VHH binders against EKC/KEOPS complex subunit cgi121 (cgi121). Designs and how they scored, part 62

Target 1, 174 residues: EKC/KEOPS complex subunit cgi121 (cgi121), of Schizosaccharomyces pombe (q9p7j3)
Amino acid sequence: MILPLFPETQVHVFVYENVSNCAAIHEQLISQNPIYDYAFLDAATILYKKQVYSAIIRALEDRRDEQMKTKTIHSEVILSLSPKTEISSAFRQFSMTKKSKNIVVVKIDSKLTEEEEFERLDKLVEGNRVEFSDEELQKLIDFKVLKKNYKLDPSTLENPLASILSSIALRGYS
Key: E = the ipSAE of ESMFold2; O = the ipSAE of OpenDDE; V2 = 0.75 times the mean of E and O plus 0.25 times the DockQ between their complexes.

## First folded at step 9 (VHH)

Design qg70 (from qf4 with W105H; framework vhh_6qgx_2)
Fold by ESMFold2-Fast, scan of step 9:
Structure qg70 (fold): chain B 174 residues (1-174), chain A 123 residues (1-123)
Amino acid sequence: as target 1 above (174 residues)
Amino acid sequence: QVQLVESGGGLVQAGGSLRLSCAASGFTFSDYAMAWFRRAPGKEREFVAAITYSGDSTFYTDSVKGRFTISRDHAKNTVSLQMNSLRPEDTAVYYCAAGYSWDYHTPRAYDYWGQGTRVTVSA
């Protein structure tokens, strides 16, 4: 979707299910291989499109204001999903692991079209593409993980959107 | 409880060698990147070296490249820093750190820190 405050920024979000090569992808990420310059998220942690877009907007705001806590915009997206400003905790909570099965991939500042990024990612990711939609994300979410990451109580868990978005917008202690 | 305990610091003459070790306990060592940072007198903490959880990749600050080698031993839950061709400018307190990310140069990316071990390199 269009980001009104960042109209010049190309943003693409991709969802893959049943990914068989997460361990190989993870090794490339930890080695800082530049062809893997994306935010690779565990789909078990993402419930809504708005959750992802809120994190992207926060990361772009931090970059605009020269307040990034991490070295790359994609790492900043991972951090921005967390209700805290602790980088290691955010990666443990939201980033893809070698044991992940379903992933959400974010690309910021792409010089490629969405179609061209899909062609590139399809060569890196051994899994099935699915639509980036609330319906598809709800098939991949782990509510136990979501509850833990955002500290949701049982009543909030039935309609968590406002709580999640508030946590992303208000992240940052001290 | 989580602990990182450094050892191996000391006094050495320029051109000498020193090996620092860091013993880790209380967390799943094999899941974490390990790093060494240092703080020289009157200066801020700076990145020295990092090693990935698998041990397959290492990262170094330019001033120590070719002189220092970081390694890890998963069976012993240790990370080591072999320091060769030491210079007076390497004088600092050296800190072991553990973190779960690939933002290796950023101190904020590390959850756990040791108390530090002092290295003094005389002219």
Scores: ipSAE 0.608, ipTM 0.790, lowest interface PAE 1.3, mean pLDDT 89

Design qg71 (from qf4 with W105D; framework vhh_6qgx_2)
Fold by ESMFold2-Fast, scan of step 9:
Structure qg71 (fold): chain B 174 residues (1-174), chain A 123 residues (1-123)
Amino acid sequence: as target 1 above (174 residues)
Amino acid sequence: QVQLVESGGGLVQAGGSLRLSCAASGFTFSDYAMAWFRRAPGKEREFVAAITYSGDSTFYTDSVKGRFTISRDHAKNTVSLQMNSLRPEDTAVYYCAAGYSWDYDTPRAYDYWGQGTRVTVSA
């Protein structure tokens, strides 16, 4: 996909369910293996496509403005999902763990087509790819996790989109 | 509360060795990457070394590779920095840090910091 504010930036987002090798992927991430240079998110934390896109846009804005707080654009996406600017907290709340079962994978600055990235990721991820859609994400979300990560009360939980997007866009201002 | 308490600093002659230790409490130590940073007089905080939560991988800044070794002991909730072949340029306050990310050499990636232990290397 092409983002209107970043037309030269290639972005791909993939969703995998029933992933059996998250522990192996996590070991590659912590060893900083460049083959795994993607944002690997726990799908339990993602409710909407717009949530992911807002984090991507915020990360790209921070890179454009030379205000990135992390080393890579993919780490910046993980940070940008958080309503606060603490890197460690954002990784605890949003990144995949060795116990994750369903994941959302973001690639920025890909020189590959979406199909070519599917071929690459299918070799790394032992799970079933599903459509990146609100419908599929709603099957994988954990509302207890979502509520905790965004500090949602029962009123906002029934229609949390605006609150989540505001938290991402304003990151650091509660 | 969370505490990181450094020890082992002191005065040493060039070519000598020191072992720094950091005792961690108040958080789940085994879930966190641990790192050492240093600050020399008039300079910014500099990355020295990091160790992953599992202890399986270590990272070093180029100036200390082959001279310093980072290790951790999960049973004792400690991280250590063995410093060999010390140089006057290693003179600094050394800080222990804990964080939950793989951006090992950025200070901002660390949630918790010790108060620091002073290392002075005489010519």
Scores: ipSAE 0.487, ipTM 0.752, lowest interface PAE 2.2, mean pLDDT 89

Design qg72 (from qf4 with W105E; framework vhh_6qgx_2; at its last look DockQ between E and O 0.16; V2 from the best seeds 0.00; counts 0 for: pae O 5.1 > 2, placed apart)
Fold by ESMFold2-Fast, scan of step 9:
Structure qg72 (fold): chain B 174 residues (1-174), chain A 123 residues (1-123)
Amino acid sequence: as target 1 above (174 residues)
Amino acid sequence: QVQLVESGGGLVQAGGSLRLSCAASGFTFSDYAMAWFRRAPGKEREFVAAITYSGDSTFYTDSVKGRFTISRDHAKNTVSLQMNSLRPEDTAVYYCAAGYSWDYETPRAYDYWGQGTRVTVSA
């Protein structure tokens, strides 16, 4: 994928459903195993492609401006999904857990092609890979989780995109 | 109410040992990574050691690796820092912290902090 403001930055996004080994993956993440250097998100928290892209763009802007609040670009993506700048809360809200069943995986600055990353991830993730599309994401979202994470009222749940994107852009300034 | 209470600080001579303890209450201890940070007079807070929520992995800053050991006891809701071969440069206030992430070295990644316990190492 090509980002207009970051044309030299390689970005890949993968979606897996019915993942059976989330507990094993989570153990590798907490041990900081470099093989698992990706942003592993719970798909229950992601409704739109634009939601993920907005978080990636914000993380890349923070890296460019030397304003990152976390140690890695992938952790910065997780933080950037949150409407607040509280790292622990962002991980609790958006990162995969031992009990996750569907995940969204983001890779930034890959030295591999998208096809090679597919091969690598398919060995790490025991699940079914699906297309990164709004249609597929809408099958995996948990609206109760989305409402809680972005503090949406019932009126905005019918068309939450603008509210979600605004929350990501405003971060820490209420 | 969330509370982290440090103990075990004191005055010790170079080459000596101290064990710091941190008692946690008011949150689900077993879900959180625990860390020790320190702040020397006139300096910023620096990372010392961290332990994962499961206790299966530990992380240390280079200057303490091999001398300090972090451990946790889920039954007692405590995290401990065993400090051996202490040096004057280890003189600082030591803080216990709890957070839900694997960004262990970043102070901003911790939600809960203790008030600190003072360690003084004389030459």
Scores: ipSAE 0.688, ipTM 0.844, lowest interface PAE 1.1, mean pLDDT 90
Fold by ESMFold2, look of step 10:
Order: C-alpha cells, then sequence, then structure tokens
Structure qg72 (fold): chain B 174 residues (1-174), chain A 123 residues (1-123)
C-alpha cells in the first residue's frame, strides 16, 4: 500500500509480543544509538495495519514536502500517529516505553529484504515475532489507551478506523 | 503549574566561567529530558546541551563541546549548565527546557520553557 506512492522507499513493519527487554531498548533509543534507528511503537496503541501505514505515508509526505517537524523519519512516524502537533505528547502516547510488553517496529529506507531486516532486528529485541495483521494487532491493543489517544466515544470505539485515519491525515489543519 | 526558573546569568570576561541553574516545579522532573538553548541578539534559539531523563547521556552542540557540562539533580529538581572557557560568541539569553522525546536538538520537541537568563561575555 505504501510502495506505489513511494517506490524508492522500502518499508518493513514487525510486531513482537512478550518483549522482555523494552527497558534496555528504550535506553538505546534515548541515547540515540544508530543501531536502534527504527520507530519503536507500543502495540497497546495500534489497532490496525492502516493506522501504521497512514502514519508512515504522512511522515513520508512531510519529508518529501520539507515539512518534517522531527529530526528523523522514524521519529516523524511517531509524531504522525498523533492527532496533536506536539512532539512530546506523541512520543508519550505512542512510543515504546521501558514498561511496554508488545511493540510494533517500523523501518523506513531499508536496504535489506524483510527477512534480512528481521535477522538484524531479532538480535535487538527479546520477544516473539507475530504477523503484522489486524488479527494480531487486535489481540495486543488496549482500548482504553486507544480511546484516550484519539478521543473516541463508545460508538466510534466500535469502528474507529475512519476517525483515526482522519486524525492522522488532518493534523495541523483542524 | 509548571515552572522552569533559570538563574546564574550575568557578565563575565572571556576565558571565565559561569554556572547556570534551572529549578523545575509542577511536573514529574525525573520523567523529562532537560536541555539548554540560547538566543543571541538577532538570532533564533539554538540548541546548546541536553541530558536524558536518567542523566546517563548528554548531548552538546559542537561549539560548546568540551567547554560546557550539563548535569541534573533529581533530589533538587534542578538542571545545571557549567560553562567554562567562555567566549564573546557565547553571549546570549539562555533558556532551560523540558521535553519527552529523543529529538533533543529541536525546540518544538520541548513542552516547557523558562523565561531565560542573560549571559554576557566581554572581551
Amino acid sequence: as target 1 above (174 residues)
Amino acid sequence: QVQLVESGGGLVQAGGSLRLSCAASGFTFSDYAMAWFRRAPGKEREFVAAITYSGDSTFYTDSVKGRFTISRDHAKNTVSLQMNSLRPEDTAVYYCAAGYSWDYETPRAYDYWGQGTRVTVSA
């Protein structure tokens, strides 16, 4: 879905459950270790594949248009998930924390096949890879967190996709 | 209410030293990265130094590396900037900032800002 719009840009998305070393990964992220140059998201905040792809597309569009607000494309993905324009709130709401248990990991501008990138990432993450699918994501979501992050009411929470995608697409124009 | 209050600015001659302090209140200090930015006359704010929420890592703009040291004290909720070997080009208003990301050099990554303390370095 991302490939046709940005054919020069290879993107991989991985999902891990039961990750035992999020605290160690978090320390590497805050120290800006280049080996950890991925977007590490808390899976408790992600319900749909399209949520992640929409944030990736928004980040890539902002890079193309020289409208990025953050230093790296991976930090821009984190910002792009948020309905708000504040970088700190986006990181607080969507990034993996030292207390996270399940994560979604995004690599943009990969020079590797999915299998090769997985081999590198698997050396960094101590957890179980699962399929990047709506079915697996629905097992990992925290609906209370989702509701808070996107200000969903009970009716919208049953079928929140359109509201979430609108929030990602329209941030900064509301 | 969140407050960041800088102190320790003043006039100092080139080659001298100065220590800035920033007292933080109204938020959980240990959850935030802290930074110093500065604004020289006629210029935009520029990044000077940052320290991670844990205090384990520090980052500096190239022009101050080796001369400035950022530190934090979780017991007192303060962040400090020790400035040694000061130069006239260090003359600026220095601002303390707090944020929650690992994008340390970007002013927009910071939620809270102090009012600033003026540092003047004379030849």
Scores: ipSAE 0.452, ipTM 0.761, lowest interface PAE 2.4, mean pLDDT 90
Fold by OpenDDE, look of step 10:
Structure qg72 (fold): chain B 174 residues (1-174), chain A 123 residues (1-123)
Amino acid sequence: as target 1 above (174 residues)
Amino acid sequence: QVQLVESGGGLVQAGGSLRLSCAASGFTFSDYAMAWFRRAPGKEREFVAAITYSGDSTFYTDSVKGRFTISRDHAKNTVSLQMNSLRPEDTAVYYCAAGYSWDYETPRAYDYWGQGTRVTVSA
């Protein structure tokens, strides 16, 4: 996938359900295994494709502007999902945990086709791949977590996407 | 450049108290969880205590619960470890660490480390 504003950057996004080895993946991430150079998100925190895209774009903009707060573009994606500026908070809110069951995986600057990247990732993730769509994400979302992460209330829940995107875009501008 | 500088170590008798301090610089202190680890002679480095970025939550290894208290000062960019009722088995080099805090007890989860301060508890 190519983003219009970043035509030189290839991005792939994958969704997995019923993942049995999140704990193992988490250990590899903590160990900074370069084979696991992805953004691993808890699917329970993701409601829209545009939410993910917005975070990716924000991260890419930060990189472009040399304003990244984290060490890697993938960690910056995780940070970019959060309305908070604190890195640790963002990771606790959105990053895959040892207890996660469903995940969204983001690869930025991929040198591979989507299929090739999937084959590579499929060796790391023990779960079922599902379509990256709002429909599938809606099945995996925890609305309690979503409401907490973005401080959604009854008024903003009517159009949660707008609130989420605003939170992402305006982080650090409160 | 990132720096974590520990202080406050020393010799103390069993049952005594020490207060360790770690001064952080070169990174956004408020973005990171802070932790203390320790390495006793002949043993591997082990988790002691951690505090979230906001200071609203703390975590301890079981052997120090009720005796040690971790705290942080955002204004001074410091993290402290109050150690009470010290025991000979608490003897170790204590290290200050900073990380993203998605896993508080894992050493590799922390990006920055101090040089350590030695704590010796005599029987």
Scores: ipSAE 0.020, ipTM 0.439, lowest interface PAE 5.1, mean pLDDT 92
ESMFold2 (binder alone), look of step 10: mean pLDDT 86; pTM 0.881

Design qg73 (from qf4 with W105S; framework vhh_6qgx_2; at its last look DockQ between E and O 0.85; V2 from the best seeds 0.00; counts 0 for: pae E 5.6 > 2)
Fold by ESMFold2-Fast, scan of step 9:
Structure qg73 (fold): chain B 174 residues (1-174), chain A 123 residues (1-123)
Amino acid sequence: as target 1 above (174 residues)
Amino acid sequence: QVQLVESGGGLVQAGGSLRLSCAASGFTFSDYAMAWFRRAPGKEREFVAAITYSGDSTFYTDSVKGRFTISRDHAKNTVSLQMNSLRPEDTAVYYCAAGYSWDYSTPRAYDYWGQGTRVTVSA
């Protein structure tokens, strides 16, 4: 869906489970090491491929419209996952932490092919790469985290997709 | 409940030094990046310096690089800004800020702000 909407933009999404070096990756992110210029998300917060794509589309729209609230497109993806426009809160809710075990990695504007990005990320991430699919994401999600981040009630937890996508699309309307 | 309290501002002659301090309370200080921003009369708030939650990395705006040093003390819950070789153009109100991200130069990335401390550098 995103390739037809932004055909000039290269987008790659990777999923890693059982990552053993999250603390090391986190230190590289906070030091702003350019090699780690990706959106590193905690997989405990991601239930659907559409959730990630919606955040990417919103970030790309905000960049196109000169409405970005952060300095990089990858930080804008992290912000766009949040139902609010609070940067610090969005990073707390969705970014990987030193304690993360499973991660979702997004690369926008890559000058490399998907295969080349995969080879580079496999050297940075000490874990098992799995398919970016709803089936694999459902194995990694933490429903308590999802409920807290999107303020879901018990009735919405049975089918949260529409609520999550609406939260991402309507972000910024206070 | 959350407080950031700045101190150490004052009047100093060009070429002089000042040390600003910011005391933090009401949140888990060791989880947050800390930064200093400033606002000169008639100007917008600008980034000065930031330090990561661990203290292992620091960031500076080009105009203060080599003259200012940011540091933090986890035992005292403080962040400090050592300002050397001060210039009249450094005259501003200096603000301490705390945030949970690595978007260090963006004011919107900070959750908590101090009230500010005034620095005046005379020619």
Scores: ipSAE 0.686, ipTM 0.848, lowest interface PAE 1.1, mean pLDDT 89
Fold by OpenDDE, look of step 10:
Structure qg73 (fold): chain B 174 residues (1-174), chain A 123 residues (1-123)
Amino acid sequence: as target 1 above (174 residues)
Amino acid sequence: QVQLVESGGGLVQAGGSLRLSCAASGFTFSDYAMAWFRRAPGKEREFVAAITYSGDSTFYTDSVKGRFTISRDHAKNTVSLQMNSLRPEDTAVYYCAAGYSWDYSTPRAYDYWGQGTRVTVSA
């Protein structure tokens, strides 16, 4: 996939459910294994495709403007999901953990087609791939976690997307 | 309440050794990566070493590789830094930190910090 504002940057997003090896993946990420050069998100924290896209765009903008706060573009995606400026907080909020069961995987600057990237990623993730859609994400979301992460209240729960996108866009400005 | 309490600092001659320890409490120790940072006089805080939550991987700044060893004890909720072949340039206040991130060399990756323990290496 190509984003309109970043035509030179190919992005792929995958969703996996019932992943059995998140602990192993997590260890590889921590060990900075370059084979695991992705953003691994806990699907329980993601409700909308636009939420993911917004974070990707924010990360790409940060990179473009040389204002990245994290070491890699993928870690910046994770940070960009958070309304908080603390990197550790963002990772705790949105990153895949060793206890995760469902994940969203983001690849930035892919050199491969979506199918090729999937084949590569499929060797790393032991789970079932599902469609990257709002419908599938809604099946995996933990609303309690979502409400906590974005401080959603009854006034914003009717349209949580607007609040989420605002939080992402305005991180560091409140 | 989260607490990180460093100990083991002191005065040592060049070529000597020290073992720093950090006792953690108030959070799930096994869920966090642990790190040591240091701040020398007149300098900014710098990364020294980190260890993953499982203890399977360690990271070091180049200047301490081969001399320093970071380890952790999950049963005791402690992280240690064995410092051998100490040099005057290792003189600093050493801080223990706990975090959850892939970027372990950045202070912002860490949520919790100790008060620090002073290490002085004489020539």
Scores: ipSAE 0.021, ipTM 0.397, lowest interface PAE 4.7, mean pLDDT 91
Fold by ESMFold2, look of step 10:
Structure qg73 (fold): chain B 174 residues (1-174), chain A 123 residues (1-123)
Amino acid sequence: as target 1 above (174 residues)
Amino acid sequence: QVQLVESGGGLVQAGGSLRLSCAASGFTFSDYAMAWFRRAPGKEREFVAAITYSGDSTFYTDSVKGRFTISRDHAKNTVSLQMNSLRPEDTAVYYCAAGYSWDYSTPRAYDYWGQGTRVTVSA
């Protein structure tokens, strides 16, 4: 997909459920293997497509403005999901872990079609691809985790989107 | 209450060795990557070495490769830095750090920091 504000930047987002090799992927991320240069997110923390797109936009804005805090655009997406500025906390809260079962995978600056990127990614991830949609994300979310990550009160949990997007947009003021 | 306490610093002649130790408490040690950073007089804090939570992978800045070895002991909740063939350029305050991030060389990627232990290497 092409985001209107960043028309030269191709982005792909994939969702996998029942991933059996998160521990192996995690080791490659820790080892900084460039083949794994994606943002691997725990799907338990993602409820909406707009949540992911808002984090991507924040990361791209920070790159454009030379305000990135992390070393790669993909690590910046992970930071951008967080309402806080601390890198380690953002990774703990949103990144895929060895124990993750479902993941959202983001590729920014892709030079491949969606199908070509999928073919590459599918060699790395042992799981079942599902559609990147609010319907599928809602099946994978952990609402207790979502509430904690964004400090949501019980009355907003029915429609938390605005609160989540505001948290992403207002990072640095919380 | 998280605590990282470094020890083992001191004065040593060039070519000598020191072993730094960092005792960790107040968090689940086995969940965190551990690192050493150092701050030399007049310089910014710089990355020295890191070790993954499992101990399976280690990372070093170029200037210490082959001379320094990072290790961890889960039974004692400690991380160590064996420093061999020390040079005057290794003179610095050494800090232990714990974090959960792939950005090992960036100080802001670490949650917890020790107070530091001073290492002075005389020519």
Scores: ipSAE 0.168, ipTM 0.572, lowest interface PAE 5.6, mean pLDDT 88
ESMFold2 (binder alone), look of step 10: mean pLDDT 86; pTM 0.883

Design qg74 (from qf4 with W105T; framework vhh_6qgx_2; at its last look DockQ between E and O 0.85; V2 from the best seeds 0.00; counts 0 for: pae O 5.6 > 2)
Fold by OpenDDE, look of step 10:
Structure qg74 (fold): chain B 174 residues (1-174), chain A 123 residues (1-123)
Amino acid sequence: as target 1 above (174 residues)
Amino acid sequence: QVQLVESGGGLVQAGGSLRLSCAASGFTFSDYAMAWFRRAPGKEREFVAAITYSGDSTFYTDSVKGRFTISRDHAKNTVSLQMNSLRPEDTAVYYCAAGYSWDYTTPRAYDYWGQGTRVTVSA
């Protein structure tokens, strides 16, 4: 996938359910294994494709503007999902944990086709791939977590997308 | 209430050793990576060492590799820093920190901090 504003950057997003080896993946990530050069998100925290895209775009903008707060573009994606500026908070809010069961995986600057990237990733993730769609994400979301992460209230819960996108876009401006 | 309490600092001669300890409470210790940072006089706080939540991996700044060893005890909720072959340039206030991130070298990756323990290495 190519984003219009970043035509030179290829992005792939995958969704996995019933992942059995999140703990193992987590260990590899914190050990900074280059093979696991992805953003691994807890699917329980993701409701919309646009939420993910917005975070990706924010991260890419930060990189473009040399304003990245984290070490890697993938960690910046995780940070970009959060309305908070604290890196650790963002990771606790949105990053895959050792207890996660469903995950969203983002690859930035991919040199591979989507299928090739999937084949590579499929060796790392022990779970079932599902479509990256709002429909599938809605099945995996924990609304309690979502409400907490973005401080959603009854007035915003009817259409939380706008609030989520605003939180992502305006992080650090309030 | 979250607490990180450092101990073990003091005055030591160059070439000597110290063992710093940090006692953690008020949070789920096993869910957090632990790290040591230090701040020398007139300098900014810098990364020294980190250990993953499971203890399976450790990271060190280049200047301390081979001399310092970070470890953690889940049963006691402690993280330690064994410092050998100490040098005058190791003189600093050492801080224990707890965080949850893939980037362990920046202070912003850590949510909780101790008050620090002073290490002075004389020539």
Scores: ipSAE 0.017, ipTM 0.364, lowest interface PAE 5.6, mean pLDDT 91
Fold by ESMFold2, look of step 10:
Structure qg74 (fold): chain B 174 residues (1-174), chain A 123 residues (1-123)
Amino acid sequence: as target 1 above (174 residues)
Amino acid sequence: QVQLVESGGGLVQAGGSLRLSCAASGFTFSDYAMAWFRRAPGKEREFVAAITYSGDSTFYTDSVKGRFTISRDHAKNTVSLQMNSLRPEDTAVYYCAAGYSWDYTTPRAYDYWGQGTRVTVSA
């Protein structure tokens, strides 16, 4: 997909359920294996497509403006999901862990079609691909985790989108 | 309460050895990568060594490769740094850190920090 503000940046997002090898993927990420250069997110923390797109946009804006705080655009996406600026807390809250079961995977600056990127990724992830859609994400979310991560109260929990997007867009001001 | 407590620092002659130890408590040790950073007088904190949560991979800054060895002991919840062939430029306060991020050389990627232990290497 092409984002309007970044017309030369191809982005792909995949969702996998019932992933059996998150521990192995986690080891490869820690070892900085370039074959695993994706953002691997815990799907339990993602409710909306727009949540992911807003984090991608924020990361790309920070790269354009030379304000990235992490080493890669993919790690910057993980930071950008957080309402706070602390790298360690963002990874703890949103990144895939060795105990994750369902994941959202983001590739930025892809030179491949969606299907070609899927074929590469599918060799790395032992799980079942599902559609990247609000319907599928809703099946995988943990609302207790979402509430904690974004400090949602009862007034926002039924339709939290605006609060979440504001947190991503405005993170780090003052 | 999370604690990282370093020990093993001291004064040593160039060419000598020291072993630093860091005792961890208050968090699930096996879920975290562990690292050592150091701060020399008048300089910024710099990465020294890191070890993955499993212990399968280790990483070192270029100036210490072949001389320093990081290890971890899950039974004792400790991480150690064996420092051999010490040089005056190794003089610094050494900090133990525990992190959750793949950016292992970046201090901001670590959740927990020790208070540091001083290492002084005299010619």
Scores: ipSAE 0.248, ipTM 0.624, lowest interface PAE 4.6, mean pLDDT 88
Fold by ESMFold2-Fast, scan of step 9:
Structure qg74 (fold): chain B 174 residues (1-174), chain A 123 residues (1-123)
Amino acid sequence: as target 1 above (174 residues)
Amino acid sequence: QVQLVESGGGLVQAGGSLRLSCAASGFTFSDYAMAWFRRAPGKEREFVAAITYSGDSTFYTDSVKGRFTISRDHAKNTVSLQMNSLRPEDTAVYYCAAGYSWDYTTPRAYDYWGQGTRVTVSA
């Protein structure tokens, strides 16, 4: 995908369900294996496509403005999902863990097409790829996790999109 | 409540060795990556070494590779830095840090910090 504000930046987002090797992937991430240079998110934390795109846009804006808080654009995406600029908290809240079952994977600055990235990821992820759509994400979300991460009250939980997007856009200020 | 307490600093001659230790309390030590940072006079805090929560991987800044070794002991809730072949350029206050991410070289990635232990390496 090409973002209107960042037309030179290649962005790909993949969703996998029923992943059986999350522990192995997590070990590769913590060892900083460059083959795994993606943002690996726990799908339990992602409700909307716009949530992911808002975090990507914020990370790209911070890179453009030389205001990144982390060393990689993919870590910056993880941070950008959080309403705060606390790196450890963002990783605890949004990154995949050894116990994750469903994941959302983001690649920025890819030199490959979406299909080529899929072929690469299919070798790393032992699970079923599903469409990156609000419908599929809604099947994988954990509303208790979402409520905790964005500090949603019962009234906002029924229609949380605007609150989530505001939290991402204003992170560090709200 | 959360505490990281460093020890083992001191004065040593060039070519000598020191072992720094950091005792952790008040959090689940085995869930956190641990790191050492240092600050030389007139400089900003810089990364020295890190170890993953499992202890299976270690990371070092280029200037200390082959000379320093980071390790951890889950039973004692400690992380250690063995410093060999010390150089005057290693003179700094050394800080222990704990964080939950794999961005090991970024100070902002660490939640908890010790107060520091001073290392002076004489010519």
Scores: ipSAE 0.697, ipTM 0.848, lowest interface PAE 1.1, mean pLDDT 90
ESMFold2 (binder alone), look of step 10: mean pLDDT 86; pTM 0.877

